# VHH binders against q2luc0: the designs that were tried, part 26

Target 1, 332 residues: q2luc0
Amino acid sequence: MPIEFEQTFRNFLMEHQEKYNRTYHFLILMDSIITAAQRIELYYRTGALKGNLGMAGSINVQGESVMKMDDIANEIVLHYLAASNRVIQVVSEESDDIVDMNKDGGRYFVYFDPLDGSSNVAHGLPVGFLFGIAKRNLDGNMKGPEDFHLREGNDYIAAGMFVIPTGMFTLALRDAGCWRFHADETATYVKPMRMTLPDDPKKWELSFNSANTTVFSEKVQSWIQVNISKYKFRYIGALAGDFHRLLTNGGLFMYPAIVKHPDPKENRPQGKLRLLYEANVVAFMCREAGGDAIDETGTRIMEIKPAGHHQRTTLYVGSKPIIDELASLFKS
Short names: E, the ipSAE of ESMFold2; O, the ipSAE of OpenDDE; V2, 0.75 times the mean of E and O plus 0.25 times the DockQ between their complexes.

## First folded at step 12 (VHH; framework vhh_ozoralizumab_d1)

Design P6 (at its last look DockQ between E and O 0.48; V2 from the best seeds 0.00; counts 0 for: pae E 5.3 > 2, grease 26.6 > 24.2)
Fold by OpenDDE, look of step 12:
Structure P6 (fold): chain B 332 residues (1-332), chain A 121 residues (1-121)
Amino acid sequence: as target 1 above (332 residues)
Amino acid sequence: EVQLVESGGGLVQPGGSLRLSCAASGFTFSSYEMYWVRQAPGKGLEWVSEIDWSGGSTYYPDSVKGRFTISRDNAKNTLYLQMNSLRPEDTAVYYCARDEYTSWEYSWDVRGQGTLVTVSS
């Protein structure tokens, strides 16, 4: 059989950019993001050997201070984003404040969760690197009174995720679809595949923490009761992983508000997930894959105006028929 | 009304030079990255230069790098393109353009009527 060559991500993206004779800034940024992901994967794979996946503040066998994997991943992403010189500011799950980078010459805002599912690290289970990208707005420079980094999902130009160490990279581009790439034997991402949520309800899966069912709203509980038998149930307890599966099989991932906890202090009416670097990311990707995403008010995730860089939200993301049904329910 | 008006085009011999200008109005010029793009006969729109908000960063494709220089005067709301060592393949209508925020595919949502540059012996 003749040697078969796979299209690389870089070639794929280059063709998209060249199709419209655009600049290479986004290519440079994506190269940095990919490099960061590969570096994170390296640390993930070698962390146990190096003894650097322990508790922060501990000393490894070499007498060095040990960082948590979350911190390591965050530093890696920050480093390569800064090195790209294309990023204005960054919002990271691991950083309390906005991180300034190239404020004057940069083009992009980047929102990211460097290590979604961090609890999996100790067990050698997959984790996710989530990211969203927005461009500088048309209203001006960083000297203006507005927080230009606070963008709604609709303002994102791209969003994606890496499953580490699985070697699957999924990227959605505005109005250009959701694409999945695979790391080949050389650790090069190749074989672009268009991702579209299947229309067949028989394939659809529900994903949520079923242990929290009794603390959800009555509307949500009622909906679950009606629908739990209609679809297969899959839940691994991490947004990136569960969403990864959702992109293939369709259905619904949901993280509802906690409103009926026996301890009122444990209620989370605003939800748990973060809007900018978690919910918007998967909502954007899902939209490009033919699905949709809403919060528990029935508002589309991508239409939410962020009030803060760590704003929380409820999340319902998945197949459009299910989302539409839920939206109607929430608005009733 | 947003307006971009290009000027400075003309006929030049190979190896010659031209300086294009673009007068911007109807928007905050200093708030936008600006571009020069060109369209040759029978070809699509091609990016030829980019300049950031302040003029501190400039970018060029390999086809024009070292020959073309983009600059701007924010006080005058004017964009410039100095073109040196012109070649026949540089023949095109040149447009001043600004970037579109929300579009992935096309960034040249706003551009002028263009100015024709013809490089011929």
Scores: ipSAE 0.020, ipTM 0.470, lowest interface PAE 4.7, mean pLDDT 89
Fold by ESMFold2, look of step 12:
Structure P6 (fold): chain B 332 residues (1-332), chain A 121 residues (1-121)
Amino acid sequence: as target 1 above (332 residues)
Amino acid sequence: EVQLVESGGGLVQPGGSLRLSCAASGFTFSSYEMYWVRQAPGKGLEWVSEIDWSGGSTYYPDSVKGRFTISRDNAKNTLYLQMNSLRPEDTAVYYCARDEYTSWEYSWDVRGQGTLVTVSS
């Protein structure tokens, strides 16, 4: 039987570099991101297999010391991004402040959530590593780090997601599509597959926390009443997992505002998900797959001007016909 | 109108030196990362040096590191490449380029006709 060779992620990017006269700065950055994901997956798999995974998703390292898996993941991503020497600053879900790296010579801002769905770690269930990337603004000053790191989703050049430990990696590239890879037996990401949301409404899924239905706005509740039986309902309660499935089947994932909670302090009218490293990431990937994303005012997610690096938003992401309908609903 | 005009090429013996210049106009030169790239006969473009907007950081592939030096004079809108210890494999048309912001990767925005460097005995 002849030896079978699958196209690697590196070869995929190198072909683009050569065809379009591109530099290798992005390839170097992506190699660091891939390496970080592989290390996170190894820690997750090794911890679970050795019984080191605690009830709170903690891994016992260095004998008596305990680190949460999300802290381990954050440390890994920060290390490899810094080692790339390509990153100006980072916004991490696990870091309260922005993290400076190569401020004067770097080329990218990176926004990431190193372990989306970290409550799943204690159960050995899949988690996500989400990231978004923006380039340095050539017409801006490099002396104002806050202006550089608060980019709109429309300024992102790429966004991606690893589903750990399943070995799935999806990367969207600005105006160049949304692509899925899987890890082979050597942990190399291979077999680029172009992702396009299906047009067939019979495949479409509706995904949201149905237990919260009565505390959503009246507009959202009414929309659910009319539409919930039109689509298959699927919800695992982890953004990375639910969105991974959405990219295959189409439909709608949503995290609406909480506005009618019996306890008013539990209301979240601005939403729960984080704009820079969650909502913008899935919105960017969905657009490159032919979909769209809005917040509960009908504003496109990627047009939102960030006011803070941990800013929250409501999110409606999926197939354009559904998003268009919801946008019309929210605007009047 | 963005213009990049390369000069300083010529015929030189192996081991010789040349200094290339690139005159820039039509944009704020001091705001851009700049590159030298080259194209050998029958080959695609190859990156040979890069300099940040301030001139504070420079980068080279291993094939030219230690032999080539990129520099810039932002007051004169001019980019330079000092090429020492030239080898026959350095024979190429040399272009200066600025970074193109319009895509998901950094790219070489080549605008000029280039300047031919021939290294032979």
Scores: ipSAE 0.132, ipTM 0.574, lowest interface PAE 5.3, mean pLDDT 85
ESMFold2 (binder alone), look of step 12: mean pLDDT 82; pTM 0.826

## First folded at step 13 (VHH; framework vhh_ozoralizumab_d1)

Design Q1 (at its last look DockQ between E and O 0.03; V2 from the best seeds 0.00; counts 0 for: pae O 7.5 > 2, placed apart)
Fold by OpenDDE, look of step 13:
Structure Q1 (fold): chain B 332 residues (1-332), chain A 121 residues (1-121)
Amino acid sequence: as target 1 above (332 residues)
Amino acid sequence: EVQLVESGGGLVQPGGSLRLSCAASGFTFSSYEMYWVRQAPGKGLEWVSEISWSGGSTYYPDSVKGRFTISRDNAKNTLYLQMNSLRPEDTAVYYCARDEYTDWEYSWDSRGQGTLVTVSS
């Protein structure tokens, strides 16, 4: 068979930067992110091979406490982002506070979840590394009435995810589409493919935790009752994984508010997912793929102005016709 | 070629209002943060306002916060600056500028010819 060659991610991105007359800074940042992802994957694979992933509190053969995979992933991402010297501040799911990096000279804000679907680690199932990127403004490092690092989704310039250890890397670029890459035999990401949600309802899938149906709002429950038979149901229990499928087949992923739990303390009226490093990320990617995303009020996720770096939100993300229907329902 | 054409400047009394416009061409307008900057006589360029790609976020220095409002129409490739409660110290040539963050600094090299705003009694 003739040798087949594929375009590399690096080449793809360089062409993109050239096309839009952008600087090399974003290239440097993305290099750090990719490197981080590769390192995370290495740890994942190594841990899986050794059978010691997810065993928090276990002692290794050297008598050392084994770090949780999420902590390891977080440290890896933080390291390479810092090393890039292009990041002003970071919002990480694993960090209580905003992490300052190159505050004076940095160019970007990065929002990330280093290990989405952490419960999957113990079972050797895929996890996600989610990230969103926003650019610096002139006063981005200043403290004032406006928190400049709390950017709405619309202000992101890029968002992406790695599905580890599958070798799938998906990246959306502002006004430039959503693209999926594959790791080749050399662990190089190659073969850019533009992702667009299909407009064929026959392909559409629904994805949500069906066990929570009874604790959703009445509107949501009613909607589910009407629509559950219309679409195939797929749910792997991880945002990154489920969204990964969504990008291919279309449909809807939703994480509704919990409002009818028998134990009032278990209610989550604001949802569970985090706005900056989960919902915005997938919303941005989905938008670039031709879809949309809203919260349970019918507000577009990307238009939400964050009030805090760990702000929670409900999430409905997917094909535009479904999202529009839901938006109308929520606003009624 | 990047083109930015400012308009709407003029003479106004203190406390008055003006609305500036900037017509953009030669680039994908919606893919750039846009800025208003100004240069007063004998002074350097001063940042006046910034608006994000989508227009969802706006930023102002304290000197104009609460008085100036930046907005954009991406469909029309147009940037706006509503200036209220104008002060004599607001007198300057106002420029529309594209994102020019290079080498950790803003250069404002991509800007128009400017429009003069004079605030005087």
Scores: ipSAE 0.015, ipTM 0.358, lowest interface PAE 7.5, mean pLDDT 89
Fold by ESMFold2, look of step 13:
Structure Q1 (fold): chain B 332 residues (1-332), chain A 121 residues (1-121)
Amino acid sequence: as target 1 above (332 residues)
Amino acid sequence: EVQLVESGGGLVQPGGSLRLSCAASGFTFSSYEMYWVRQAPGKGLEWVSEISWSGGSTYYPDSVKGRFTISRDNAKNTLYLQMNSLRPEDTAVYYCARDEYTDWEYSWDSRGQGTLVTVSS
């Protein structure tokens, strides 16, 4: 008999496929997404990081490398999604327009942010690759081909993130939980761990940009005043990193509306984060870990009907008791 | 109620041909990808062909590529498999299967009773 090894992500997913007589379309798609993440991580470790850390120079060199890295990461993800032949259309944070792929033979819509927190590249700090996946809708009241990509978060069948270059990968599957993997020495993701938000409030953390506190709504400012000392405060300024930590410790991450800015053109009443490839992704993952997510009106993130592929939203995501409290506050 | 009824199986000699049919009812046939899968005696299910909802894309494993052809007639709610150059290892019960829209993957759970193909001298 051969030596027993840690379960790979591929074998983890294969157990579901073979037990239930499923096809391998999703496995092929996920292999392409993982390959893209591995390529982005390699580029970060060997190219951009060396340029950012060992090069004498100005902020312009670091700023140019950050901008180029975003474009390179986007092209890597688009390439592997197209090569899978499984994707109908994609929405990318880095692409102004929807990208058509295999419209006849594809199965999936993919929404992604290939390099979340890209300003961290200049500092040699982690970034994120976030993605959400919806299936072609076989039933329901769709408007037709031109609206296929405008899917609610409730239509997603999977969502996940890679924290780069740390080798951490988290994937949530509809009604099958939220699972974390780590890369081994061969860059293979292994050892699935079920993620469930802790119930113990002493572990919970609060995460938001505290520099914006005075420009949030009065309700949010009042909530912060009461609650800021109740939880540990943590904020690195990258959605993927802050949410990755939230899945371990519980609590709340939020990006509230900006409504009290002294310069009115700086207000963002609809929020900053993107619905399809940021908010829906973390909302889906959080739900599969036992949490929830709402916007500034108390509406569940995954119930929002998108009107545009780059649509913004406010976001409050985390432990269900905190989200329920905020939902009641916003609706009162 | 989803119904899939396979027909056209039988006994053929090696090198022969058969054409399988699958009559579909109880769902909107033209909205679904369709599959042919087979089960040889004592074996699990093996995928042998797939066709997109429109019929515009077809896929085959290497074991049957060039010998089998899947097609569909969406006006008649019928799926077909043309099998040429048959070999003894093609002996199996052949099922047509529809996608299940039930989770994050597509499945063969929705399939008919099957039709037996025996390839023997």
Scores: ipSAE 0.172, ipTM 0.634, lowest interface PAE 4.9, mean pLDDT 85
ESMFold2 (binder alone), look of step 13: mean pLDDT 80; pTM 0.809

Design Q2 (at its last look DockQ between E and O 0.50; V2 from the best seeds 0.00; counts 0 for: pae O 6.6 > 2)
Fold by ESMFold2, look of step 13:
Structure Q2 (fold): chain B 332 residues (1-332), chain A 121 residues (1-121)
Amino acid sequence: as target 1 above (332 residues)
Amino acid sequence: EVQLVESGGGLVQPGGSLRLSCAASGFTFSSYEMYWVRQAPGKGLEWVSEISWSGGSTYYPDSVKGRFTISRDNAKNTLYLQMNSLRPEDTAVYYCARDETTDWEYSWDSRGQGTLVTVSS
């Protein structure tokens, strides 16, 4: 049989750009992000087998300090973003402060969680690298943080995720769709597949931490009671993994407010997921696949004006008919 | 309304020099990356140079690197292209262009009417 050649990510992106005679700035940024993901995957595979991941301050036989996988992943992403010379500032889940890079010559703000589901590392289970990208706000007055790193999800130009170590990469591009790629035997991402949430409710899934059901709001508990038997339930407990599957099957992933906890100090009415590098990322990807995302008030995630770079939110993301139903419920 | 007006084109001998100017109005010039692009007769647009919003970074394709210099004066809302060692293949209409905020890649859709540069003996 003749050899079949799959389209590479690089060729895919260039074909989408060449019609308009674009520069290569975004391609260079994406090459750096992909390289970072491949390095994280290598460290995950080899570190887990050697037992050196997740230990702070530990030393090996030679007396060397062992970094936590979270810190390794963060260092890798920061290095390659800086080396691209295209990034103005970074918001990282693993960095308390904004990280300045090329403030004068950069073009992009990057928001990332380099190791989503990091508790899985000790168990050798899949994790995620999530990222969102915005351009400089050219219509702003260039004086406040909202003209730099505090960008709404609607201002993102791209968002994506890698599922590590499975070799899966999904990228959504503003007004150009949501696309999934697989790593081939040479670790090259190939074979773009357009992701569109299925219209068939028989495929739809419901995903949330069911152990928390009794501490959600009355509205959410009532909705679960009516709807849990309508959909297949799936939950692996990592945003990247659960959302990756949602893009294939449709349905709903949610992380509701915690408002009825027996210990009031454990309540989280503002939610637990991070707006800029978790919720906005999956909301952007979902919208490019034909879905939607809202918070506990029925406000669209992509429309939230951030007040802080580590700000939290509640999240309901998935198939539009379910999101519309929940939006009506929350506003009633 | 966004306005970009190129000037400084003309007829020049091979090996000669020209300085193009682009007057910008109707937007905050100092907040935008700017480009020079050109279109030779019967051909498509070709990127010629790029300058960051502050003027701190400049970029050129190999075809003009070392011969062309982009610059900007944000106080005067003006973009410049200094063209040295001109060759007949540099004959084209030259446009200045503004970057667009929301495209996931930069574009030249916001550009002026252009200024003709002819390089011939």
Scores: ipSAE 0.095, ipTM 0.582, lowest interface PAE 6.1, mean pLDDT 85
Fold by OpenDDE, look of step 13:
Structure Q2 (fold): chain B 332 residues (1-332), chain A 121 residues (1-121)
Amino acid sequence: as target 1 above (332 residues)
Amino acid sequence: EVQLVESGGGLVQPGGSLRLSCAASGFTFSSYEMYWVRQAPGKGLEWVSEISWSGGSTYYPDSVKGRFTISRDNAKNTLYLQMNSLRPEDTAVYYCARDETTDWEYSWDSRGQGTLVTVSS
């Protein structure tokens, strides 16, 4: 077979930075993020091979307490972000508090979910590493939210995800598109491909937990009833995986509010997904791919002013025509 | 309104030194990271140096690393650039700048009128 050469992610990003006369700081940050992802993947694969994945509290063959995969992933990401010395603060799904890093000399805020789809670990199914990046902007306080950690999606400069262990890395850059990369045989990410949601409704897919249909709002249930037959249905049960498909085929991923649960205590009117490190991340990526994202009030996800670093939100993300329809429905 | 006023530029021989100053007003100077950028004739803007709000961290591209030193006096709302071992390729208009944008475009919109540095024998 003829030797085929592909452009590397590193080269891609360097050219991008050069084009916009940017500093190398973002390169350093991304290097840390990629390294973290690679370490998580290695751990995932190794654990799977050794049969040590996923049972929290299990004692390994060496008599050591096995950490949960999500905790391990979190520690890995925190380590490399700190080592980059480019991060001011981080918001992690696995950390109750905001984690201070280089507050004096740092350049970026990072929001991340180190292990999306944690339930998949026990079964050896794909998981996601989601991240969003914002720059320091003290003028942001004039806009409403606290600058250091409560940033709206519109303030993100980049967002991305790794689908582990598939070798798929997708990165969106503000006003520069959404790009997918593939890990080659050397574990190097290569072959940048611009992602754009297709305009063909015949390709569109719906993705949601259909088992929860009866506990959604009446408006949402009615919408599902009308539209469920129009589109193919696909659901992996993890935001990263389902959104990964969405970027290719278009359609809609939704995580609605739970408002009609037989047990009132199980209602989640605010939604389940987290705004900063889940919803904003996929919303940002989707927008750069030509789509959009809203909550169940019809508000664009990226325009939501966070009130807290673990704020929850409903999520509707996907093709613009569907999102516009839903937005109109929710505002009616 | 953000105001940045650069000074200290001039003609210098190769190997010479200059010290640039930037007077800042119209914002809380001590709260912001600051930058020096330059534009050579016929070229685009180039990042030259970055300093954190407290001055605790400084960053340079390889082109000027070891030769240029950025510093600041927050009490005086002043940014400095010490340029040593100047080279002809350092000839440019130098700007003091603040990064206010979070987009992926050029982020040096808040800058002064600049000061010309000419390095020539």
Scores: ipSAE 0.019, ipTM 0.326, lowest interface PAE 6.6, mean pLDDT 89
ESMFold2 (binder alone), look of step 13: mean pLDDT 79; pTM 0.796

Design Q3 (at its last look DockQ between E and O 0.53; V2 from the best seeds 0.00; counts 0 for: pae E 6.3 > 2)
Fold by OpenDDE, look of step 13:
Structure Q3 (fold): chain B 332 residues (1-332), chain A 121 residues (1-121)
Amino acid sequence: as target 1 above (332 residues)
Amino acid sequence: EVQLVESGGGLVQPGGSLRLSCAASGFTFSSHEMYWVRQAPGKGLEWVSEISWSGGSTYYPDSVKGRFTISRDNAKNTLYLQMNSLRPEDTAVYYCARDEYTDWEYSWDSRGQGTLVTVSS
């Protein structure tokens, strides 16, 4: 077979930056992110091969404590982001506090979940590395919350995810679309493909934890009852993976509030997912792919003003017609 | 309203030097990254230099690295560009610019009228 060549991500991004007269700073940042993802993947594969993934607290053959994969992933991402010198502050799912980096010379804020779907690690199933990026804007204080780490989704300039170890990298750029890349045989991301949610309802899928149906709000339960038979159901139990499918087939992923749990302490009226490094990320990507995202109040995810760096939110993300329907329902 | 006023341009021989200045007003200068960009005849905007809020970090493309130096005086709301070892290819209108947060497609919408730098023997 003749050798086939594909455009690399790096080339793609360089052309993008050139087209829009951008600096190379974003390239450097993305390089660090990609490198981090590759290291995480390597670690994942190596750990899997050695059979010691998910064995947090265990002692390895060398007598060392085995770190959790999420902690390892977090350290990797933090290292390369810091090394880039382009990041002002970081919000990580694995860090209680905001992490200061190059506060003076940095240009970007990065929000990330280094290991989405951590429960999959022990089983050798795919996990996600999610990230969102915003730029410095001091004028933001006049328009919203504190202009450091607390940025609304609309302020993101980019958001993306890696599905590890599948070799799938998806990146959305503000007003420039959502693009998927594939790792080739050299582990280089190549073959940019623009992602757009399909308009064909026959392809649409619903994705949610169906076991929680009875603990959702009455409105949500009613909606599920009406719609569960209309669409195919797919759920892998990880935001990154489920959203990955969504980008291809369209439909709806939802993580509703838990409000009717038999144990009141188990209720989560604010939702479970985190706004800055989970919901905003997929919302941003979905928007660039022609979809939308809202919370259970009908508010667009990307318009939510964060009150805290670990703020939780409900999430409904997917095809615009479904989202619009849900928004109307929630506002009624 | 953001105002940026460039000055210091002129005619210079190859190998010569110029120092550009930019007076900024209408925003908190000391809180923003600042840029120099240039536009040569018949060409698009080209990034020339960037400086961080405090001036602690500076960045240059390879085309001007080692020859140009960006600096700032936050007390005077002034941005500077020292240009040494000028080349004919450096001929352009030079603009002082501020990055626009909301405009991903164009980094430097807020810029002055520019100052012309002509490098010719």
Scores: ipSAE 0.063, ipTM 0.577, lowest interface PAE 3.2, mean pLDDT 89
Fold by ESMFold2, look of step 13:
Structure Q3 (fold): chain B 332 residues (1-332), chain A 121 residues (1-121)
Amino acid sequence: as target 1 above (332 residues)
Amino acid sequence: EVQLVESGGGLVQPGGSLRLSCAASGFTFSSHEMYWVRQAPGKGLEWVSEISWSGGSTYYPDSVKGRFTISRDNAKNTLYLQMNSLRPEDTAVYYCARDEYTDWEYSWDSRGQGTLVTVSS
């Protein structure tokens, strides 16, 4: 077979920089993010997870190995973001407070979930590393560190995800598309592929936790009844995995409000997913692939004005015809 | 309207010094990363220096490191480039540039008309 020379992720970004006279700040940041992902992947693949015993008071609902891997992944991402010298502050799913970094010389805010679907670790299944990126607010007055990190999804300049340990990396760039790469045998991300949601409804999929159907709103239950047989149903139970597949096939992923649970303490009318480092990330990526995303009120996810850095939301993300139909349903 | 006006260029002997200035108006100067870029005759744009919005960090390519110093005065909305030990290879039109908000990368697209620096015996 002939020797193949594939375009690397670095060449992909450098081509844009050279053509448009850009700096290297974003490339340096992305190099650190990729390095963090590679370190998380190696740790996961080596089986070191089995040697990490739980600590008192540090147990997750899915068990000790999930909790330890979450902490390790968080520390890896924080380390490499700090080492880049490009990050002002981060919001991490694993950190209660914002984390200050280079407040004077940083250029970016980063929002991340270092191990989405970490319950899958115990089953040997893929997990996700999700991130969103915003620049400093260069217009108007700045209100302080808390206000800087509370950005609408429309203020993001990039968002992406790694599926670990499969070597898949997807990055969406504001107004420049959604692009997927895979790791080659040297762990280099190569072969950019433009992601566009398919127009053919026969390819579309529907993804949600069907065990929760009876505890969704009546509007959502009725929509499911009409639509469940129109599409292939697929559900891993992890946002990163389900959304990764949706970008290829089109359709709908949703995490609706829980409003009819027999134990009222289990209701989640504001949703379970986090706005800044989960919903905004997939909404941004989906928009760059030609789709859209809304919440339970029909409000576009990326238009939600955040009030807190761990704020939750309901999420409906996917092919624009389905999202427009749901938006009309929710606003009627 | 965003305006960037460079000044301080001219003819100078090799080994000499010049100080460039850039007057900024029409935007909140203290909120923006600022750059100096240059264009030698028949060449494309070349990055020369950058400074963080607070002035706390500065960056230079190897070709000018140790000879050029970028600075800013946020109270006067002015960017500076001190150029020492000038060489004939430094001959170029020098532009002051600011970052563009909507780009996922920082860029030199928003720049002034430039000031000519000629280094010649």
Scores: ipSAE 0.073, ipTM 0.562, lowest interface PAE 6.3, mean pLDDT 85
ESMFold2 (binder alone), look of step 13: mean pLDDT 80; pTM 0.805

